# VHH binders against WD repeat-containing protein 86 (WDR86): the designs that were tried, part 30

Target 1, 376 residues: WD repeat-containing protein 86 (WDR86), of Homo sapiens (Human) (q86ti4)
Amino acid sequence: MGGGGSALRVCADHRGGINWLSLSPDGQRLLTGSEDGTARLWSTADGQCCALLQGHESYVTFCQLEDEAAFTCSADCTIRRWDVLTGQCLQVYRGHTSIVNRILVANNQLFSSSYDRTARVWSVDKGQMSREFRGHRNCVLTLAYSAPWDLPSTPCAEEAAAGGLLVTGSTDGTAKVWQVASGCCHQTLRGHTGAVLCLVLDTPGHTAFTGSTDATIRAWDILSGEQLRVFREHRGSVICLELVNRLVYSGSADRTVKCWLADTGECVRTFTAHRRNVSALKYHAGTLFTGSGDACARAFDAQSGELRRVFRGHTFIINCIQVHGQVLYTASHDGALRLWDVRGLRGAPRPPPPMRSLSRLFSNKVGCAAAPLQPA
Below, E stands for the ipSAE of ESMFold2; O stands for the ipSAE of OpenDDE; V2 stands for 0.75 times the mean of E and O plus 0.25 times the DockQ between their complexes.

## First folded at step 15 (VHH; framework vhh_surovatamig_d1)

Design m3 (at its last look DockQ between E and O 0.19; V2 from the best seeds 0.00; counts 0 for: pae E 5.8 > 2, placed apart)
Fold by ESMFold2, look of step 15:
Structure m3 (fold): chain B 376 residues (1-376), chain A 123 residues (1-123)
Amino acid sequence: as target 1 above (376 residues)
Amino acid sequence: EVQLVESGGGLVQPGGSLRLSCAASGFTFSDYWMSWVRQAPGKGLEWVATISQDGSETDYVDSVKGRFTISRDNAKKSLYLQMNSLRAEDTAVYYCAREPEYYFTGWDNFDKRGQGTLVTVSS
């Protein structure tokens, strides 16, 4: 082991694990949210911490960075908006009664999902909740939004899609499609026999892909609710998904990543090297980057499946990765954000010594109601 | 629901030994890989050791190899860490941890398991 010095920069200011990492749309800034109850803004130009965002009264679960504003959500049941230049908290969004675990900002709308079994939409500027999406029988773990202009134009779709559609995934084993304008549940996507952990939309094609603890991925028509395909080759929970053109990449508790043809369901490649769960995926310019519970990130040639590099240095689970330009960013529960130069990924990595084995943990102080679904 | 309760920490002189225990409840203990993770004051979390479901496979961070032994008793739903030849740098709060089925909720597992058990190695 060559030590941790291979990263371009190690940013260790957080005093707790980093739960999420968000890159601004213009690529100029990064936002990290941490178990220490704070978020931090970083410059991509020099890697320096630009602001400390203090105010949450429990750990920050997730974050999203826009060009002029940062958004964080927390186990303190709130969401906060922050000025990216001053670091001042500008708005607190109150109403959830349990952990807020995911948010999404689009078109002056803030969407949130929570362990309180609801999703909600809020006006960003006014701070008011516009709709509550209630109907899931357990925690809402993930969400995605399809704007009205991303949906197909048909007579039925125009009426159903007015105001856009929110898709939610839950530990109750269902996904639900909600009409944002009315708050009504448009479809319930039934078929999974375990928690829905991850969700991506093919926004031009009105298709949702869901990954589950039942080891399957399922494709759904979000307008009709029809299950289109089942992807069955994984042997453990499907933890993360990435949709790239007509390919689906999935990371799993079976310690592999698989690549699938989105249109047919055929598994065309399996990537092996991980010693624990694959927790993060990012495709960039022909390279597939992964983050794992074994504290290593990896780069694979997406076409051939060849492992190009192992990024060692973190001491605990990598929760989130991002790639921008020629830099890989990794965020870990060891409290560090690491920046890696990825320009020269052509040689096979040296065989490493036995890899460290790590468990990823989370707080269950406020949890889902049904016991059989909680420990999933 | 899921509960992991660590015990066995305390003050010990350098070169001494301690045995940490973890009592598990609220899940099928034998289905999961289990780990010990530690956090020194002001530092991030560091993985220490991991053991497979049946105990047949173990792994350790380099700094503790040869000094620490992880073990489990599935009938008692208990995880153990035998710590020998303790050093000042082993001072930390030690947490019992399981590998989750998914990483969706991040770090939340620690709040269900309490505060861990403090090991202090000092003269």
Scores: ipSAE 0.091, ipTM 0.582, lowest interface PAE 5.8, mean pLDDT 83
Fold by OpenDDE, look of step 15:
Parts: structure tokens; sequence; C-alpha cells
Structure m3 (fold): chain B 376 residues (1-376), chain A 123 residues (1-123)
């Protein structure tokens, strides 16, 4: 009965549910966005709140922490950039006409998705919108960016890829691939019969994986627009995806996590221990961490599928999880950030399978006794 | 169309009790988890309580544990919140909310909620 270890720390300073958690690249800071309309910066060393980011007029939907700046987006239709040291708002990005759902910062560009059916790209420094991506018929939920250098040097791709590709997922059941430089829709990925809730890119392969309310995951070639594979074993909405070493991990409303071979689409493992939907997942060092609507986080051995530990303490859905070093970070709609010690979860290295003594392979020389040719 | 209509709010003294009701229509009520959420003046939306489809499972925010009881009547398509030992801090607009099949980022997942009912706890 693995002792449900108490949280190392409980950070309950938010006055509303936490919608998202972002870890700094160096792992030294965390950023939380909340229903209370604020974001908070936290030190990972001691769990102290370093800064309160106040300014949004509605709840913060998403956030991203970079080295020098924090970014938040909100139901107030704005995105804000913050100084990570002072907590001051440096820039407000205005232009969306509905809830901003996701943001992504890459190559000094800020990408955003919105319920206004658009995605946008902004200059981080200037605060100006550089492109609007219009074409979805419904809310744009998720987005991913492929940098130009990640695209194979095919002559036709070079011209199209000068600014990279933005991939968006929408409640209209499609994903779209956009040329960032031109703002043009390069491809519309059609096949899902439900909303596209999550999206991850395999940059080396230029493959997009989309999860949907239709309970499927689909793999796409983002250049050709071709559907490569359909993963059909989930019985509920696919809520979250992670791609790790050619494995796709998916969390679902069916209360399971599944591990898939990205190249074949074969489900190699199913993780079953959740009492509600799987809302978040994170792979770290051979362990799969999950967050759930049952207010618990779990650690699984990623290879065996064995449940190693349950982290109990939250009182509502865990929306986001992060892992750095030996600490699991969980953010919940209960308004709390919790820190957990994840030491000792590494299963004892299975002793190398006993070297089958090569000696036994040689002995079964079944002597094909040449049956003597009876003389005719 | 999914409709949720809250009732039962009002002014109550500290230590008093109220019972909130929610009438649901436009969907199969028994197929969904249901929740109460609240919004205090100047604060964000806060989850209060949730109940499973058949009522066998319930959960509460810590601040209301032992004081509030969530219940449901699937035949009547109704959700209830019995609130006892009310405190000033419980002052809020209370909303009946249908739990979504999936949780995406944000409370927009609770897109199916009513107009709310005001609970004021004051001496």
Amino acid sequence: as target 1 above (376 residues)
Amino acid sequence: EVQLVESGGGLVQPGGSLRLSCAASGFTFSDYWMSWVRQAPGKGLEWVATISQDGSETDYVDSVKGRFTISRDNAKKSLYLQMNSLRAEDTAVYYCAREPEYYFTGWDNFDKRGQGTLVTVSS
C-alpha cells in the first residue's frame, strides 16, 4: 500500500481555480493562471510566491513562462506580457474579440488561439499583430508551431516555410496548417468528427497528432495534409497528448491513458486507475504522471504500466501537471498548487535478463542422419 | 437547449441555513455529474460541490465540508445544495453547473450553468 506521500508544499494563494501551470525553461520558476483573473509566479525552491500578476479583467485561461517574460491570456480577450522580476505588465496584446484560449511563444513571436475563430501571431516586442489566421468555422482551441528549420529542405517547402508553420485545432472538427509568413492556410486536415482538443507535433517527422471528442487520435502529414493514421481504441474524448520517443501518450475522458506507437498506431499499453477523466499527463524519466478529474495525481511505470503512487490532497480536478527533477507540480481548480516528492518512484532496475548462456544454443545440432540410400 | 435554473437564494443571518435548488432541462440529467459553483463579490468562480450521476459520490471544497450537502433527484431533474451554518464568507452568487465530459482549460467547460442565485449572509 504505497504511502500516499503528503505534499511537500501547498500553495493556496489563488482565490480561484488554477487553469494552467507553466514551468520555466530552467525549472526554477512556475507560473499559474487562475479564475481569479490573476497569475502568480512561484519559486520552485521553496514554493514561495514571487510575484502577483494583476491586470486581466477576467479569468486567465492559459499561461506560458519564458526566461525573461511571462505570458498570460484571458477571457478578457487580451494577452499580457509580464516582467518576471518585477511582476509588471510590459505589454497588452489587443485584437481578439473573444476568449483567448491558448498562447505559444516561439522565435520572438507570440501565437494565440481564440474563440473568435481566429489564430493570431504577434510581435513580442512591438506588441503588434503581424498576421491573422482566419478560416476556422468555430473556436480555435489548440495550436502548435513548427519552426522553419524543422521542415525538410524540399524545394517547395522552403518558400512556404520561411516563417514556419502554425497548426491549429478547432471545435469545427478540423485542424489547419498555416504559413506564418503569408498568413495563408496551407492545409485543412479533415477527418475528425468532433472537436480537436489537443495537438502535438513531431518536428523531425513533420507529423501532427490530434486528439478529439470523437475519441480518436489522428496522425497527419502537415505538409501534404494526408491523414497517416487513426488511433481508435479510446471510448471517450481525447483530452491531452504527449509525444515522447516515438510514443504517443493520450489521456481521455474514458478514464484511461494509452500509449501508442507513433509509427504504427498500435496501442502498446493502457493505464487504468483513474476514477474520472484524465486531464493532464507528463512523462518524466520512465515515469508517467497523470492528473485527473478525481482530484488525484498518479505515477505509473511507463514501461510496465504499473501504478506506483497516488498523490491525494486536491479537492477538485487537476488541470495541469509539471515535473522537474524530483518534484511533481500539480495545479487544480481547487485553487491550489501542490508540490510532491517523487523520489523512489524509479523501479529498481530490473536485473538484466539472465544472459541466456549461448552454450545451449549450440548443442541442438540435430544430426540430420542421412538415411542410407538403399541400393536399387 | 440545455437550461439550468437556480432558486432558493436570499438573505440569511450567520449560522442560518438555506437550501438551493436547480431545475435542469434540455438534456439527460442522469447522465451527468453536477456541480455547484459560486462567485463572491470581487472574486473568481469557485467550485463548491459535485455529485455523481446516481448520487453515490460527492465531493466538497474544504471550506464547506460538514456544512453543505449536495444532493440530486434524477426523476425530478433537480439538483440541491443544503447549506447549514452559513458564514459571511459564503456570500456569493451560486450557480448550478453541468460537468462536462471533458475538461479543457478554463471554467468555460462549465458552459452549461444557470443565471445563478444570490446568497447573502449578513447580520
Scores: ipSAE 0.165, ipTM 0.633, lowest interface PAE 2.6, mean pLDDT 87
ESMFold2 (binder alone), look of step 15: mean pLDDT 82; pTM 0.830

Design m4 (at its last look DockQ between E and O 0.77; V2 from the best seeds 0.00; counts 0 for: pae E 9.8 > 2)
Fold by ESMFold2, look of step 15:
Structure m4 (fold): chain B 376 residues (1-376), chain A 123 residues (1-123)
Amino acid sequence: as target 1 above (376 residues)
Amino acid sequence: EVQLVESGGGLVQPGGSLRLSCAASGFTFSDYWMSWVRQAPGKGLEWVATISQDGSETDYVDSVKGRFTISRDNAKKSLYLQMNSLRAEDTAVYYCAREPEYYFEGWDNFDKRGQGTLVTVSS
C-alpha cells in the first residue's frame, strides 16, 4: 500500500557510469569516480558537487577519499592525488603498465593493484614507489592492509611485519600476503579454484576472508597461511563481503546475500529478493543495505531477514553504496549518484547472534529428558 | 574471442515496431543471462531487458513493459528484442550484453557487449 524508499536527490552530473563511491572519514564529503574519466567531490550536507577532478586519460576505476586529499586510479595506468579544497591534482603516481584496479591509503602509504600482475606501495608525500609486489600469475584484483600495530608482537613477527602486511587477491586463484617493508611474499593462500574477487580482514587484521568465482568464501590465518574455514552454501561467484560483529555478510551472483558466523562457518540467514547479482553490501545500525545488478537497492532487517524497503530509480547496475547519518548513497553505471532518506528504517539496535560452539551444541543434546526408574 | 553483433536498428515512425537481433559467438551462449541495454544521445547506459539462460525468466525496465519482448534461441546462439509501440524516448543505440560475472570492474573491463545498433524514432 504505502511506504518505500524515496530519493532525496539525484546527482546526474557525470557523463558516464560511476564505478566507485567513497565517503570521507569525517563524513563531510563524497567522492565519485566515473567512466567519463573524471572524479567529483560532493557535500553530504546538501548533495551539491564541490569539485570536478579532471586529468585522467581514461576511466576512473576506483577512488578513496580522505579528509584533506582525494585519491583516484584509472585505466590510464596512473594514480592521482587531489586537493579536496581546490580540486587541483597534487601528485601523479606512475609505474603500472596496465589498468590500476584498486587503491588503498593507510599509514601514509598508498597501495595499488593492477592488471599488470603486480601490487605496489608508494610514498604518499614523495610520490615514489617504495616496493613492487610481484609473483601473481594473473591480474591483481583486490587488496587489504594490516598495519604493524594490528599484528601480534613477537621478536620474529616484529621483524617480518615491521611495515605491516599487504594481502592481495588475484584472478590466478590465490591470495598472497606480502611483507611491506621488504617486498617479499610471506604466504601464498592456496585453495580457491577460481579468481579471488573480494577480500576483507578481521580487526585486528589477522584473519582474511576471501570470496571467489568458485562460489566459496575461505578464511585464512595470514601469518601462517593456514586455511581455517570454507563457506560453501553459495551457488555462484562471491562478489562482495562485509565483516561485522563476528558475522560475515556475502553477496553473490546467485542473487542472494548470506550471513555467516565467522568462527564456525554456519550460514545463519539468507536474504532473497534480488533479480540479479548482488554487487554491494553495507551494514548500518541493524539494517543491511544492498545494491544489485537489477538497478535496485534494498534494506533488510539484519536479524530477521525481513525486506523493509526497495529503492527504485536507477536504470542500470548499482556498483557501490554508502550510508552516513540518515542517508543512503547509491552510485550506478547509469551515471547517477542518488541520495535516499532512510530515517523510516531506524529501529532499536539488535544484539549480535550468540557465538555458536561445538561444545554448546553437544551440551544442548544432553539433559533434555528424564525417564522414570523401573523396578528390576 | 567473445563476439556480440547487433542488427535490426533503423528509422521508424512513432508507434512503429522493430526487431533487434544479436548473434553471439566465442562462448557458451546458453550458460549466461543476456541483456539489452541502451544509450540515448548524451546519456549514460540504461538497462532495458534481461533474460535467463533457458528463457524462463525475463525482466524489463518499467518504461518498456508491455511494449518490448526479450527472447533467445540457444540453438542459434541469438538474442532478440521485439520493440512495439515505439516512442521518441526509445531513440538510442541498443547493445546486446552478456551479464557480467564480476560487478566490481568497470563496464569496458569485464562486461562483454557488441558495437550497438541505432534505433531512431522520429516523424
Scores: ipSAE 0.005, ipTM 0.430, lowest interface PAE 9.8, mean pLDDT 83
Fold by OpenDDE, look of step 15:
Structure m4 (fold): chain B 376 residues (1-376), chain A 123 residues (1-123)
Amino acid sequence: as target 1 above (376 residues)
Amino acid sequence: EVQLVESGGGLVQPGGSLRLSCAASGFTFSDYWMSWVRQAPGKGLEWVATISQDGSETDYVDSVKGRFTISRDNAKKSLYLQMNSLRAEDTAVYYCAREPEYYFEGWDNFDKRGQGTLVTVSS
């Protein structure tokens, strides 16, 4: 019964539940967004709060930490950019007419999704909306961006590639592919019979994987709009996805995590230790970390599927997890950020499978007894 | 409109017992996991207990295990929390909450809770 290791640190400075956790690119800082309408910057070195980001008029739904700036979005229908050193609000992006659900920063552009049924792209520096993506029939929940260089040099793709592609997922059961430069819908990905809750792109940006309340994951060619594969083994909503080395990891309301071959759609492993929905997952160095509605985080050996450790201490759902180095970060609706030591979780290298002594393969020379040709 | 109305709170001495009730309306009660959550003075919201749609599965926060029992009556659209061996630390506003299927939208999905009922454990 592996000793549920005590948290290294508990950061309980938020006065409301934490909705999201973002790690800086260098891994030195964390950004949390909370129900208390604030965001906080934390040092990963010591778990100290470096800055309180105050300004939103409602709860922070999502956040993203970049090198030079922090970004938050809120139920107050705004996005804010913050100075990571001073904690000052640098920019407010106004235009959405409902809850801003997700944001993504790429190529000096800020992308946002909203319950107002739109996605938008903003100039980070100017604070101006450059494009509105209108066409979803319901809330836009998730988004992913494919940069122009990630698109295959197909002749038709060149014009479409100017500015990249935005992929959005919606409660209307569709994902849409947008040309960022034109603002036009390039493709509507139809097939899900439930809300699209999560979305990831492969590294080349050619394939989108969508998870849905219909309990399926679907793979799409984002250029052609063709559905490539359907992953059907979950029994609940697919809540989170991660793509790692051609493996898709999915967390579900069915309390399981599944590992899939991205190319074939085959489920290669199921992780079953959670008592409630899997709300977050993160792969790191051969270990799969999961967060759950059962207020626990877990570490699994990604190859064997074996549960290695349970992290207990939160009193509410873990909404987001991050891993950097030897530390697991968990953010919970209980208002706490917890830091955990994840040293020693590397399973002992399985002894190399015993070299099947090649010797025994040679002996079964089944002597083809040449049946004597009876003389006619 | 989804409505959850808690009742049964009050003042009790340490070691005492209370039974909380929640009346649900505006949704198919039997289709949802239900939970009790609590907020102590000056503290954040804490999950206390949960029960499955048919009542076959229950779970509790460690601090209340063996003392609290969650139950439901789907015919009456009611959720209950039997609280025994109450402690000072159990002092809180208790809320009946409908469990969302997913938490993608953050706390917004957990906003399906009542106004709460105050439980005060004091000598």
Scores: ipSAE 0.012, ipTM 0.346, lowest interface PAE 8.9, mean pLDDT 87
ESMFold2 (binder alone), look of step 15: mean pLDDT 81; pTM 0.828

Design m5 (from x1 with A97T; at its last look DockQ between E and O 0.74; V2 from the best seeds 0.00; counts 0 for: pae E 2.5 > 2)
Fold by ESMFold2, look of step 15:
Structure m5 (fold): chain B 376 residues (1-376), chain A 122 residues (1-122)
Amino acid sequence: as target 1 above (376 residues)
Amino acid sequence: EVQLVESGGGLVQPGGSLRLSCAASGFTFSDYWMSWVRQAPGKGLEWVATISQDGSETDYVDSVKGRFTISRDNAKKSLYLQMNSLRAEDTAVYYCTREPEYYFGWDNFDKRGQGTLVTVSS
């Protein structure tokens, strides 16, 4: 196997597993959320912890970092906004009655999903809930957002499309498309026979891709609600998805990653090296990075499928990865954040992967989208 | 409600043996992969061993290969770890874990029980 590089840095300050990792849009900071009930801010320049964000009374389940504010959600049923410079809590968003599983900050709005069977949108500045999206029959696990400017303009639907569309995935086996301005359910995407675990959105094509415990990926037109394709080769839960250049990459409990043509559903490559589930994916400059339950991250040449490197050092599940510049970041339930030098893994200098559709929008908001924010 | 109850820990001298047990309830035990994880004093969690639903596939962290054996009895809804040739570095609280149904970041590991303390010292 490839290379023998150890981590550039091991950041072991958390006293519990790290559940999520978010990179700021400008690439200067990282945010980690932990089972220890705290979040931490880190400098990408030197890997040092810059702030400890204390206040949550249970696990920090997910986080999103913006340039001037950090957002966390928790099993304590709250969301918090934090000043990135001082580390002080600026706002607590209360109203959910169970675990807040995911959040998304987009278009100056805060979206959340919860085990209370709802999604919500909040005023970031005022801390008040603007809308409740009720209709799922079970936990709302994941969400994605299509901004109004990414939607087609039609005179008869323009008022209803103001505020954009929120797409949610649930343990009830459906995804739903919501009109943010009205709070109304626009479409229910039915077909999965298991929980919808992951969701990516191709907004120029108005296509959602959903991954499920039923071992399938499905593509949907979010405007019409039509099921467009079913991707059936996996033999276990589809845990994570990435959309890159009309290719879908999927990580699964069957220990594989698969690459699919988004437009046809044809599986064009299977990456087999993992000893456990594949729970994290990131495509960057021709390299596919993975994180696995076997405590290893890996780098593959995305074109050829060749395994280029195995990143060993974590002692437990890697659940989130991020790539910025020449550094791979891995976050694990062992409580460590690790930084890895990835310079030797790149091919010949090339432009970043095409950012012609939803990749740039996803990268700006969630940090795990298909294309990098910066050159490879 | 899912419950996992670990037992069998204790004080043992280097080179000694212990057998850990985990009693499972509140779910269909035979449907899930099971694992042992441990946490040494002042250290993070470390995966130790994993076993498939029917017991046909097992895997171990390198430091315990040849010394530890994971097994299960689906009729008794029990998971076991036979620990031989114990060393001081095996001192830890040992936890029994079930494979999660949904692989969220915060739900990729599920410590259900109190764990059982293994102390290896003279």
Scores: ipSAE 0.508, ipTM 0.802, lowest interface PAE 2.5, mean pLDDT 85
Fold by OpenDDE, look of step 15:
Structure m5 (fold): chain B 376 residues (1-376), chain A 122 residues (1-122)
Amino acid sequence: as target 1 above (376 residues)
Amino acid sequence: EVQLVESGGGLVQPGGSLRLSCAASGFTFSDYWMSWVRQAPGKGLEWVATISQDGSETDYVDSVKGRFTISRDNAKKSLYLQMNSLRAEDTAVYYCTREPEYYFGWDNFDKRGQGTLVTVSS
């Protein structure tokens, strides 16, 4: 009966469901975006709300917390930059004509995806749109950015390397690779028969992994556009992905998480314990944390697949999870942020399997008894 | 357009019973898992019950287990919640929801009706 540890802290100041949670790079602050049209900054030390970010005219869909600024996007078709100390809105990015779904900040650039079928890149400081990426036939849901230095120095890549590559996923069933500098579509990744819901890039940004409503994960060479692998064992939509070293973790509507070898596409482990869809996952220090539509978070031993702990307390779907140090952060559509102690989840390091003393293998001196050549 | 219309709410005494109904339109009802969720005054949304496409699987929040029964009629495109042994803590607006194929929190939970109010009071 694994003692469902009580939450360390319950932060229930939002008046609507929390759609996303972003942890600061230093792990000292947390940003939440909510259906109530606000975002909140929290101290991770005590769970106190440090700032209320008020200004959006509709629900906040996504948020990103950086060291110096917070970013939110909304159904009001705007993105906002906020001062993390004062909570003041510093910039409003206007240009999208529908719901902004995701944002990403990299290299002083703000990338956004929208239901208006476009992705955009903005100058963070100037607030001006620098490029529009137009070509998807339906909503752009997810995006990832590969920095120029992450691209192999192939001669053809030099021109492509200026500004990096943006990869987008869409409800049109495709992912697209864009040259950020030119705004041109470099590749269209075709193969999914459903919406591309999630996307991750490897380091150094050569391979994209896409998850889809077609219940598959696909690996792509982002430069050539070639489909490298298809992962086909899920029985529901692939909702979330995480790449850890050479392992891909996938959460699905089929109520499972799967671990895959990125290189071979082999499923090496299936995590089963969820009552509903897996909405979020996070790997941390040998533990796989999951969030689910069943309002519970779970901790699994990533190697054995064993369920270690269930975190109960939310009353609705957990939309996002983060882990820093010994604390799990869960954000739910019930409007609450919860902090959980995850100490003691590290299984005792299994003693290294006894080094089978290689000594015994050498003894079989198969005495090649030279059969005496009988003289003819 | 996806439409969900809840009905059957009302005032009931503790220990009483109510049956909620939800009429669905604008989508293939039989292709989706359906759920009931509720919102008590001053509280966030709470999941109550879920039913599979064919009704073969059901799940409930612990607080309503043994008291509530979710059912569906695919021919009538209707979802039901039989609520027995009602308690004061069951007081809430109840919403019928379609379970999405994927969870983008903000996109998925907008597909609910106006809800029906259940008040349990002596």
Scores: ipSAE 0.470, ipTM 0.794, lowest interface PAE 1.4, mean pLDDT 89
ESMFold2 (binder alone), look of step 15: mean pLDDT 82; pTM 0.835

